# Designs tried in a protein design chat: VH-VL binders against q9umr5. Part 10

Target 1, 268 residues: q9umr5; the task's number for its first letter is 35
Amino acid sequence: SYKPVIVVHGLFDSSYSFRHLLEYINETHPGTVVTVLDLFDGRESLRPLWEQVQGFREAVVPIMAKAPQGVHLICYSQGGLVCRALLSVMDDHNVDSFISLSSPQMGQYGDTDYLKWLFPTSMRSNLYRICYSPWGQEFSICNYWHDPHHDDLYLNASSFLALINGERDHPNATVWRKNFLRVGHLVLIGGPDDGVITPWQSSFFGFYDANETVLEMEEQLVYLRDSFGLKTLLARGAIVRCPMAGISHTAWHSNRTLYETCIEPWLS
Below, E stands for the ipSAE of ESMFold2; O stands for the ipSAE of OpenDDE; V2 stands for 0.75 times the mean of E and O plus 0.25 times the DockQ between their complexes.

## First folded at step 28 (VH-VL; framework fv_acimtamig)

Design t28 (at its last look DockQ between E and O 0.01; V2 from the best seeds 0.00; counts 0 for: pae E 9.7 > 2, placed apart)
Fold by OpenDDE, look of step 28:
Structure t28 (fold): chain C 268 residues (1-268), chain A 122 residues (1-122), chain B 106 residues (1-106)
Amino acid sequence: as target 1 above (268 residues)
Amino acid sequence: QVQLVQSGAEVKKPGESLKVSCKASGYTFTDHYMHWVRQAPGQGLEWMGWIDPSSGYTKYAQKFQGRVTMTRDTSTSTVYMELSSLRSEDTAVYYCAREYYDFWTGYYFDYWGQGTLVTVSS
Amino acid sequence: SYVLTQPSSVSVAPGQTATISCGGKNIGRKSVHWYQQRPGQSPVLVIYDDSDRPSGIPERFSGSNSGNTATLTISGTQAMDEADYYCQAWRSDTVVFGGGTKLTVL
């Protein structure tokens, strides 16, 4: 039998967005129990990410308990960060494959439709004034806003990304690293034609330096310091990178070719 | 203007099959999922399933699994819903409803057909 | 299965405010839509995404959603508002309707 699959949606998203993915899984892996979590849909996805992590934790714990052989996580967009945090705070999770589907794993620094809605008059260069305020940190989008030009503000004000990355010291850093390293495989999916994740390499833990030059995962401090276990995972062959061109952000969960190439191999 | 025009009323006997059509116009047919919802006399709305006109993928409510078939003809912009092994309880008005999607507002039904009354009686 | 619960009926005098509830576990974390169905007619969308109003729908229609209850509110209720009202949400890849509420304008 196949291991259960748990699906976590993204910003302003819902469980319904995964209707094609469910069909693909059913066709290729018959009998797989797939649970798309119906939490924090729509506007509620703007809630602080730690709140979301707690909510999703409550939902996945009973699923994991019923699956002693392990489960797979498919986490889309913002959901990928939620899942990474989830795996960091859970000392008893049994996740075999963590599939990060076009997630801003290293943060976001770009003008997107999401930001325009919340801050219609703000450019990305000015969002640090809002996002790194206590008020701004009450919104999920700001929880992973990563301004490369204001690193000090990011490190000090980011209440989520900087912590799960181990970029800011905190008492749980060692334990979270240990917990995250329980994952069997980390499957990173993304691509240059995404149009939302900025830079798109963020889905692979790449990101801007102070000159907005994109550096790859291996050049990041979080990797070099192995602050949350990326270096260790890579060394054990547990990281899979699956880039794909020609896919827009809203199509990652419904593209058959993407599924067969990047998702399906890790559901067995 | 968006229009959903359904086929006319039908009278069926138990054990027979019904097939209702829904012709769409005023928009790109393949850009929107189509749903079927029925309503028994004096009862509420009951969701039956959806079809993706572009791919032909379908999802049926558990209650109708094995008995309902939804299809589409892209050349005529028409969706079909077939229900087999009819019972008296299947007497209802059957509606097609267009699914609308927006990144900001989610998924909902913005247009409905006029409904098709199907009466199942011996 | 996920269930949306509505009162079977609500009565209001003309000009008064009608309130129709839609209950569901943590429904406030879901997008809720409302449909009006007059006798002998097809359903019509009156509120989408909890509180947004389609073009052509009077301003007296409003919606809210929090906690375990979504609410459709009709201020200054008129005779033409007499109809059945249904709330709707999604559960995974399926649609869920409330049982419907008959609004009577006295």
Scores: ipSAE 0.361, ipTM 0.763, lowest interface PAE 1.7, mean pLDDT 94
Fold by ESMFold2, look of step 28:
Structure t28 (fold): chain C 268 residues (1-268), chain A 122 residues (1-122), chain B 106 residues (1-106)
Amino acid sequence: as target 1 above (268 residues)
Amino acid sequence: QVQLVQSGAEVKKPGESLKVSCKASGYTFTDHYMHWVRQAPGQGLEWMGWIDPSSGYTKYAQKFQGRVTMTRDTSTSTVYMELSSLRSEDTAVYYCAREYYDFWTGYYFDYWGQGTLVTVSS
Amino acid sequence: SYVLTQPSSVSVAPGQTATISCGGKNIGRKSVHWYQQRPGQSPVLVIYDDSDRPSGIPERFSGSNSGNTATLTISGTQAMDEADYYCQAWRSDTVVFGGGTKLTVL
C-alpha cells in the first residue's frame, strides 16, 4: 500500500484549495490516506511561522506515529517553509518524500501589492524597515522576507528563516541539521512563470546576491557550508529538481501535467 | 529644513559623459532613498533611477540601464548621477528628489533639488 | 512597460472645478501621487497616497483612485493653479510618471 500523504497549505490558503490534487492522488494511488491539514487557514496564515510550526507539529505527530513505514509531505508555498522547519525540529519524524511545491525556501523579495491591506504603501525595496522589526516579525511573510540589500538586518532580525537555514549561530543548529538529514528525498518544484515567488529560484534554494543576480543553490553559502544539510543531501542523490514553466502561483496544485511529472513519481 | 542643492548647469558634446551632484542637508542622509528625474525642454518628467544611500545599491529605469551610474558619499551627504554616451536628446533639466516613506501613507517625493540644466550640442 | 495616461491639457474657468485623470491598468490597486509644476520651477507634491494632502496644500485639492482611473480634482480653481500636473505610481521597485497635463485657467 502507499505511504500516507500530509498536505500543508500556503499563505491565504486553506485545505479546500487542494481538492484537485486529492483527485489526482486518488486516481493514480488508490487507497492512499491523504490528510490536508486544516490549520491556519486564510488570514490565520499570517500568524508567526514558529506558531504555525508548533500547531502543524501537533497535528502530524499522531499521523506519523500510526505510519511507522513513513509518510510523504506535500507543502505548498509558505507551507514548504513550515514543513522544512518541522523536519528540523522533529527528531522522530519519518518523512520519506518532502515535496516542496513552489516554496520560497531561500526567502522572498517580491512585489507585495497582493498584501496592500497589510502593507498598503510599501515598496519591496523599503519593506525591510517593517519586516526587520519586532512588530513585523509577528507576521509570517516577514519571517521569510529576505532583502538582499540589507543582509545584516536580515541575519540579525529574522526570527525564522535565518535560523532554519543555519545562517545565524544558535544552540540547536547541529540537532536541526541531523533531524533534517533523516528525510529520504527532497523534491523541489517551481518555475519562472510563478509570478509571486521572487526570485522563482528560491523554490530551488537559489537567491539574489546584493546586485539582484540570482545565485543557484550550489553557489549559496548555506549550501557550501552545508549549514543545514543541502550539500550532504545532494551528495546522497536525495535532491530532485523539477522545474516547470507556464504555471502561475495559484495553479501548482491544480495542474495535472505538473502532478504527473513532478509529484506522482514520489508517492511510493 | 530639508534642502537639496545640485551642481550647476553644464554644456556637453555628444559622446561625452555628465555627472551631476546633489548635496542633502537638514535630515539623516541615509534614512531616505534619492531619485533622479529628468525633463527635456517642453516635455514631461522621466524617472531615471534611485539609490539607497545607506547601502549604495541602485535601481535604474530600463531606458538608462547601461548608461547611468548613481553613487553617493555619506561623509558629505551627496549623491551623484553620471550619464554616459550623451546624445542631443539627453538635453534636459536633471532633478534629484528625496523619497519620503511612511508605512501608513506610503512613498512620495517630498523635496526636489533646484534642477541642473545639461545641454548636449554639437 | 506599465504606462500611466493623462490628457495633454485641461482648461477651466476661474472658480470652476478641474479634473485631471490618470489611467492605468488596475491603478486602483496602486498608491497614486500627484505633483504640480509651475513654469521654471521644480515639481511640488500636492496629493499623496491617492487622496492625502501635504501641509500647505489648499483643501480645494483632492484626489481619488479606483478601478483603472485615478483623478486629481481642484475645486474653485484659481489663476495660481495654472501649471503642469503629473501622476505617479510605483511598480515593484521602480517609478512611473504620467505624461503630464497642462492646466489652463481662463
Scores: ipSAE 0.006, ipTM 0.528, lowest interface PAE 9.7, mean pLDDT 90
ESMFold2 (binder alone), look of step 28: mean pLDDT 93; pTM 0.943

## First folded at step 29 (VH-VL; framework fv_acimtamig; also named t31)

Design t29 (at its last read DockQ between E and O 0.76; V2 from the best seeds 0.00; counts 0 for: pae E 6.7 > 2)
Fold by ESMFold2, look of step 29:
Structure t29 (fold): chain C 268 residues (1-268), chain A 122 residues (1-122), chain B 106 residues (1-106)
Amino acid sequence: as target 1 above (268 residues)
Amino acid sequence: QVQLVQSGAEVKKPGESLKVSCKASGYTFTSHYMHWVRQAPGQGLEWMGWIDPKSGYTKYAQKFQGRVTMTRDTSTSTVYMELSSLRSEDTAVYYCAREYYDFWTGYYFDSWGQGTLVTVSS
Amino acid sequence: SYVLTQPSSVSVAPGQTATISCGGKNIGRKSVHWYQQRPGQSPVLVIYDKSDRPSGIPERFSGSNSGNTATLTISGTQAMDEADYYCQAWRSDTVVFGGGTKLTVL
């Protein structure tokens, strides 16, 4: 028998987007209980990420309670940040595999379609003026906006990403790191043809330096300081990296080859 | 210019099968899921299932599992819905509906066929 | 599975505002779509994604979601608005329709 699977969707998304993934799981792992959380759909996904974390926390508690042997998380795009925060704030989670499906784990610095819709006169170079304000932090996309040219503003103003990354001191940092480290495996999925996550290596905890050169996970200060447990997880052999080219942002959960290669092996 | 044209009305006897066609035009046939929805006289809309015309994958509502089959022919841009072991309660108008997806607004049915009345009686 | 509950009928005087409710658990956090079906016709989309109108739908049609209730509002109702109205949501890999509401303009 297989552990239950919980799915968390991304920005401007809904549970219906995962219908292919549900069928793949049913075919390869028959009898698996899969729950695609049906919260913060569409435009509601723009609500502050801490509000979303609280709502998803309330939804996962009864599922985890019914499965003392553990559960798996599959978390897509923005949903991967929600899930990482869940793992930090829940002292009683029982997650075995956390599967991060093209999530901006180190943040976003790209001119995307949702930025054009929300801020039509802004470009990535000047969006820090909006996002690093109290008003801007009321939007989920600004909660993980990470401008490599205004790092001091990011560190001071970010209400979400800088905290869950342990980039800013806060009283819960030790507890959040302990909680996150209870995960069995961290499975990182993404690729160069995503077209939305910028840099795409953010899905693997890589990110830009001040020259917009991508530094890999092991070169990041949050890794080197082990701020929330990445170095510890890697040393345990608990981090799996599964890059795949040729997949656009909206196709990660509807590609059978991606599922078979990167997801299926971790749904014990 | 999107059009969904369904086959004509049918009269069936209990125990027979029906097969309704829905020919799509004005768009790339394989880029949109197609759904089937029925409506018994004086009743509400009842979802029957969907087909992905690109892959041929289907999902059926549990009520119809085992009696319904959805297929497609990509060369004619046509989807088909077959319902077997007909009963008088299967008397309904059968609609095809095109699923539309937009990143900003999500999924909805943006176009419907004209409907096919199927009457099941002795 | 997920259930959408609508009143069977709503009556409104011409020119007044009609409201049609659609009840569902946490529906305020979901995308909800509304279809109009006039007698003898196929359904027509009138509201999508809670509050958006397709091209050609009058501004007197509006929608909102809050808590466990989605609402279709028709201001300045006209005789031509007399129809059945269905709410619709998505769940996992399936579709849920409300039971339908007959709007009568008296």
Scores: ipSAE 0.256, ipTM 0.713, lowest interface PAE 5.3, mean pLDDT 91
Fold by OpenDDE, look of step 29:
Structure t29 (fold): chain C 268 residues (1-268), chain A 122 residues (1-122), chain B 106 residues (1-106)
Amino acid sequence: as target 1 above (268 residues)
Amino acid sequence: QVQLVQSGAEVKKPGESLKVSCKASGYTFTSHYMHWVRQAPGQGLEWMGWIDPKSGYTKYAQKFQGRVTMTRDTSTSTVYMELSSLRSEDTAVYYCAREYYDFWTGYYFDSWGQGTLVTVSS
Amino acid sequence: SYVLTQPSSVSVAPGQTATISCGGKNIGRKSVHWYQQRPGQSPVLVIYDKSDRPSGIPERFSGSNSGNTATLTISGTQAMDEADYYCQAWRSDTVVFGGGTKLTVL
């Protein structure tokens, strides 16, 4: 039988948005038990990401316990960060494939519609004033806001991304790295036409330098220092990159071609 | 203005089939999923399933699997719900409901048909 | 199966505040919608995404949720508010309705 699949949604998203994915999985892998976690949907997805991690953990633990052979994670957008954190804090997870579906894995720094909605008076260049404040960090979006022009504020104020990246020293860094490295495969999916994830390379752990030049994963300090295990995963062939053009952010979970090319191969 | 107009009341015998129509207007028909919800006399709302008018893809509640069929006619912006092997327990008002989606607010039902009473009696 | 539990009935005097609960596991972490159904009429959306109010719905209608309970609150209840109220949420690709609550305005 196929390993169970656990799906985690993104910002302002819900379990219902994965109705097509469920269809595709059922068609191509009949009998697969797919659980789309229905927590923190809608505006509740604005809750601090660590709160979400705890909530989702409570949901996935019993699923994993019933699946001794392992499970697959499909985590979309903001959900990809939640899942990465989940895998970092769980010392007994049994995740075979972690599929990061258009997730801002290295953070977000862009003028997006959801940011404008939350912070209508703020521009991208000034959002650091809000996001790196104590009250700003109470919102999920700010938990992975990564301003390349204010690295000091990011490193000191980011209560989520900087920690799971191991960019800021903390007592759990070594353990989190160890836990994360338990994953069988890290499947990174994203593309240039996403329109939301900014830069889109963030889905592949690429990101802006101080001049807003996009650097690849291998050029990132988190990779070079192997702060949470990216270098180690790459070295053992555990990282899969699946870029795809022509897909908007809200279509990653419903595109059949994308599913067949980037998701399906890792559900067996 | 969004309008959902359903077919008229029907009386059926046990074992027969019912087919209710829901004509949509005031919006792009293929841009919104349509749901069917029924309500037995004096009872609550019961979800039956949804259809994607664009693709024709459907999802049915487990309770109705094998008995319910949802279809659409894009040329007339009409959705149909057929329920076979009728029983007295299928006596209910049947509603079509438009699924609304917004990135900020998620999915909910913002428009409902006027309902179609179907009575199943010997 | 995921179940939303509502009281069968709630009574309130005119001008008083009516509170209708909807119980569900972790519903405080979910988007909840509320529908009003007056006798002989179709359901009408009165609250969406926990606390947002559609245009045309009076401000006296509000929604909240915490823990395992979502709550529809009607302040300054009027006779016209007498109706059945249903909470609704999603579980995966399925819709879940509460059992409905009959609100009587005394």
Scores: ipSAE 0.730, ipTM 0.888, lowest interface PAE 0.9, mean pLDDT 95
ESMFold2 (binder alone), look of step 29: mean pLDDT 92; pTM 0.931
ESMFold2, last read: ipSAE 0.006, 0.085, 0.033; ipTM 0.575, 0.656, 0.619
ESMFold2 (binder alone), last read: mean pLDDT 92, 92, 92; pTM 0.936, 0.934, 0.931
OpenDDE, last read: ipSAE 0.486, 0.512, 0.473; ipTM 0.811, 0.818, 0.802

## First folded at step 30 (VH-VL; framework fv_acimtamig)

Design t30 (at its last look DockQ between E and O 0.82; V2 from the best seeds 0.00; counts 0 for: pae E 5.1 > 2)
Fold by ESMFold2, look of step 30:
Structure t30 (fold): chain C 268 residues (1-268), chain A 122 residues (1-122), chain B 106 residues (1-106)
Amino acid sequence: as target 1 above (268 residues)
Amino acid sequence: QVQLVQSGAEVKKPGESLKVSCKASGYTFTKHYMHWVRQAPGQGLEWMGWIDPKSGYTKYAQKFQGRVTMTRDTSTSTVYMELSSLRSEDTAVYYCAREYYNFWTGYYFDSWGQGTLVTVSS
Amino acid sequence: SYVLTQPSSVSVAPGQTATISCGGKNIGRKSVHWYQQRPGQSPVLVIYDKSDRPSGIPERFSGSNSGNTATLTISGTQAMDEADYYCQAWRSDTVVFGGGTKLTVL
């Protein structure tokens, strides 16, 4: 029998957008209990990420309790950050595979023109003025906004990403690292044609330096300091990188080849 | 521009099957899911299922699982809904409805067929 | 299974404000859509994603969600607004409709 699968959606998303993924799982792993978490739909996905983490935590507790052999997480886009935070804050999680589906794990520094109705400016070079304010941190996109040209503001103002990355000292850092390290596998999925995640290597814990040169995971301070366990996981052989070209941001959960190559092998 | 034209009204007897067609025009047929929704006299809307016209994959409401079959013909841009083992409770207007997706707002039904009245009586 | 609950009917005088409720667990955190169905006609979308109006829908139609209740509000109600109204939400790979509310303009 297969472990239950829990799915966490992304920004401006809902559980319905994963119906193709549900079809694929049903075909290849019949009898698998799949729960697409039905919370923070559409515009509610803009709520502060810590609020979302709390709500999703409450939803996953009974699912994990009923599956002592473990569960799998498939977490898409913004949802991958929610899931990583869950792995850190839950002392009692039993996640085997954490499948991060094109998630901005090291943050986002991309065009947000489509948020003009919410923010007075959407130019990525100017968004730090809004996002690194108390008002801005009330919105999820700002919780993982990472402006490489204003790293001091990011480290000071980020209420979410800088904390779960261990980029600031906080009293929970040791416990969160211990909890995160209990995951069986970290499966990182993304690709150069995503078009939204910027840089796309953020899905693999890569990110810009001050010159907008992409440094890969092994070159990041959070990896080198092993701030939340990436170096330990890699040394343990628990990190799987599955890049795939030719997939746009909204197509990751509806591409059959991507599913068969990067997701299916991890749904034991 | 978008048009969903359904087949005409039918009168059926219990135990028979019905098959309603919905011909789509004014858009790329394979780019949008099609749903079937029925409405018994004096009652509300009841979702029956969807079909992905590109792949032919379907999902049916639990109540109709085993009695309903949805198919499509991409060459004529037509979806079909077949309901078997009819009973008097299946008397209803049957609608096809086009699913629309927008990244900002998600999914909703933006266009509906004119409806097909099916009467099941002995 | 997830259920959306609506009152069976609402009556308002012309020019008054009509309020139609749709109850569901945690509905305030869900995307909710509203359809108008005039007698003998197909449903028409009037509100999507809680509060947005399609092109051609008058500004007197508005929507909101909070807690366990989604609400469709029609201000300055006119005789032409007399219809059945349905709320709708998505559930995994299925669809849920409310039971419908008959709006009567007297």
Scores: ipSAE 0.250, ipTM 0.706, lowest interface PAE 5.1, mean pLDDT 91
Fold by OpenDDE, look of step 30:
Formats: sequence, structure tokens, C-alpha cells
Structure t30 (fold): chain C 268 residues (1-268), chain A 122 residues (1-122), chain B 106 residues (1-106)
Amino acid sequence: as target 1 above (268 residues)
Amino acid sequence: QVQLVQSGAEVKKPGESLKVSCKASGYTFTKHYMHWVRQAPGQGLEWMGWIDPKSGYTKYAQKFQGRVTMTRDTSTSTVYMELSSLRSEDTAVYYCAREYYNFWTGYYFDSWGQGTLVTVSS
Amino acid sequence: SYVLTQPSSVSVAPGQTATISCGGKNIGRKSVHWYQQRPGQSPVLVIYDKSDRPSGIPERFSGSNSGNTATLTISGTQAMDEADYYCQAWRSDTVVFGGGTKLTVL
């Protein structure tokens, strides 16, 4: 039998957005128990990410307990960060494949429609004033806002991304790294035509330097220092990178070719 | 203006099949999923399933699996719902409902057909 | 299966505030929609995404969620508000309706 699949949605998203993915899985892996977690839908997805992590943890623990052979995680967009945090804080998770589906794993720094909606008077160059304030960090988007021009503010004020990345020292860094390394495979999916994740390489742990030049995962301090286990995972062949062009952000979970190429191989 | 116009009332015998149509207008037919919801006399709303008019993909409620078939005709912007092996308990008003989507607000039903009464009696 | 629970009936005097509850596990963390159905008519969306009102719906209609309960509130209830009200949410790729509440305006 196939291992259960747990799906976590993204910002302003819902469990219903994965209706096509469910169909694909059912067709190719009949009998698979797929649970799309339906917490923090819509505007509730703006809640602080640590709050979401706690809520989703409560939902996944029973599922994992009933699946001693392991489970697969498919986590979309903002959900990918939630899942990475879950795997970091859970010392007893049994995740075989962690599929990060177009997630801003290294953060977000770009003007998008949702950003304009939330902060109509703010541009990406000025958002640090809001996001790195105490009240700004009460919004999920700010929890992974990564301003390359204000790295000091990011490191000091980011209450989520900087911590799960091990970029800021904290007493749980070693344990979180150990927990995260329990994952069998980390499958990173994204592409240049996403239009939301900025830079799109963030889905592969690439990101801007101070000159807004995109550096790859292997050039990032978190990798070089192995702060949360990326270097270790890569060394043991546990990281899979699956870039795909021609897919917009809202279509990653509804593309059959993408599913067959990047997701399906890791559901067995 | 969005309009969903359903076919007229029907009287059926047990064991027969019903087929209700829902003609959509006022919007791009293939851009919105269509749902079917029924309501027995004096009872609540019961979801039956959805169809993607673009692809023809369907999802049925488990209760109706194997007995319900939803189809669409893109040339006429019409969705059909067929229910076979009718029983007296299938007596109900059947509604088509358009699924609306907005990135900010998610999915909900913003438009409903006028309903089609189907009476199943021996 | 996920279930949404509503009271079968609620009564209110004209001008008073009517409150209709919709119970569900962690529903306070979910997007909930509300539909009004007057006798012999089709359902009409009155609240979407927990608390937003469609154009044409009076301001006296409002929605909120907390914990395990979603609530539809009708302030200054009028005779025309007498109807059945249904809460609705998504469960994966399926739709879940509450059992419906009959609101009577005395």
C-alpha cells in the first residue's frame, strides 16, 4: 500500500484548491489516503506562522501515528515554510518525502498583488519598516519577508524564517536541525514563470545578495554553515531539485505534467 | 448578469432515471465549476458533486457515487446531472450553483439556478 | 466526515438581534459562507469568507468565527429576514453544509 499523503495549502488558499492534485494521486496511486488539511483558510492564512505550525501539528500528529511506515508531505507556497517548521519542531515525525511546491523557502522580497492588497501604501523597498516591527510580525507574510538591503533588521526582527534557518542563534537550533534531518527526501519544486515567489529561486533556497544578485543554495550562509541541515541533506543525496518553466503560481497544484515529473516519483 | 436556468419539473417512477439541465449565461462558462445541490421536502441542502466545464472532470459525493453522472456541453453552456435508479427518497428540488473564485476570498456559490422539482412516486 | 451543526430554529422579535450558530471543529480557523433561503426560493449568498457581505446584502447581516463556532448575526431583524439559513465550508474537494436554521420573526 502507498504511504499517506498530507497536503498543506498556501496564502489565501484552501484545501479545495488541490482538487486536481487529489485526482492525479487517485489515478496514479489508487488507494492512497490523502488528507488536505483545511485549517487557516482564506484570511486566516495571515495568522502568524508559528500559530499555524501549532495548528497544523495538532492535525498531522494523529495521521502520523496511524502510519508507522511513514507519510509524505506536499506543501504549497507559504505552506512549504509551515511544513519545514513542522519538521524542525517535531522530534518524532516520520516524513519520507517532503515536497516543497513553489515555496519561498529562503524568503520573499518582491512586489505582488497580495502585498499591495495588504499594504497599499508600501513598496517592497519600504516594507521592512512594517514587517520588521512587532505588529508586522503578527502577519504570516512578514514572517518570511527577507529584505536583502536590511539584513540586520531581518536577523533581529524575523520571528520565523531567521529562526528556522538557524540564521539567528537560539537554544533550539541544534535540536531543530536534528529533527529536520529525519526527512527522507526534500523535493524542491519551482520555476521562473511563477510570478509570485520572488525571486523564484527562493523555492530552491536561492536568494538575493545585497546587490540583488541571485545566489544559489550552495552559496548561502545557511548552506555553508549547515545551520539547519541543507548541506548534510545534499551530501547524502536527499535533496531533489525540480525546476519547471511555464507554470504560474496558482497552477502548480493543477498541472498534470508537473505532477508526473516532480511529484509522482516521490509518492511510492 | 449571471443566469442559471434549469429544466422543468419532472415526475418519475422508482427505478427510472432523471436528467436535469442547467443553462448558464452572462459569464465565461468554462471558467467556473458548477455544483449540484438537492433539497428534499422540509430538509436541508445536500451537496451532490461538481463538474469542471472546461475539462469535464467531476467529483461526486460518496452517497451518490455510481448513481450520479454530471456532464456538460460547452457549445450550449449547459451542465447536466443524471441520477439513476431513482427512489422515493430522491424526491427533491435540485439546484445548480456556480462556483465563484477570488484569490482573496476563496471559493463559494454566488449564483443558483431556480431549482428543478423531481418527484419520485409509484 | 466533517459536520457542521446548526440549531433547528431561532426566533426573534422584530427589531431585535438574531444569532445563528454553526458548530464545527476548528471552524474558527476556516472560511465559512452563509446562505439565506426564503420559502419557495433558491439559496442566496449573504456572507462569504467568514465576514464579507456581497453587494446588495444589508449591513445588518454580519459574520464571525471563533473557536469551534461560526456565527451569523442579523441586527434589527425584519420580517423579510424570516428564512432558512445555511452555513457552508469546504472539506478537501467536497462541500459541507450545515443542517440549516429556520429563523422566525415573531
Scores: ipSAE 0.681, ipTM 0.870, lowest interface PAE 1.0, mean pLDDT 95
ESMFold2 (binder alone), look of step 30: mean pLDDT 92; pTM 0.941

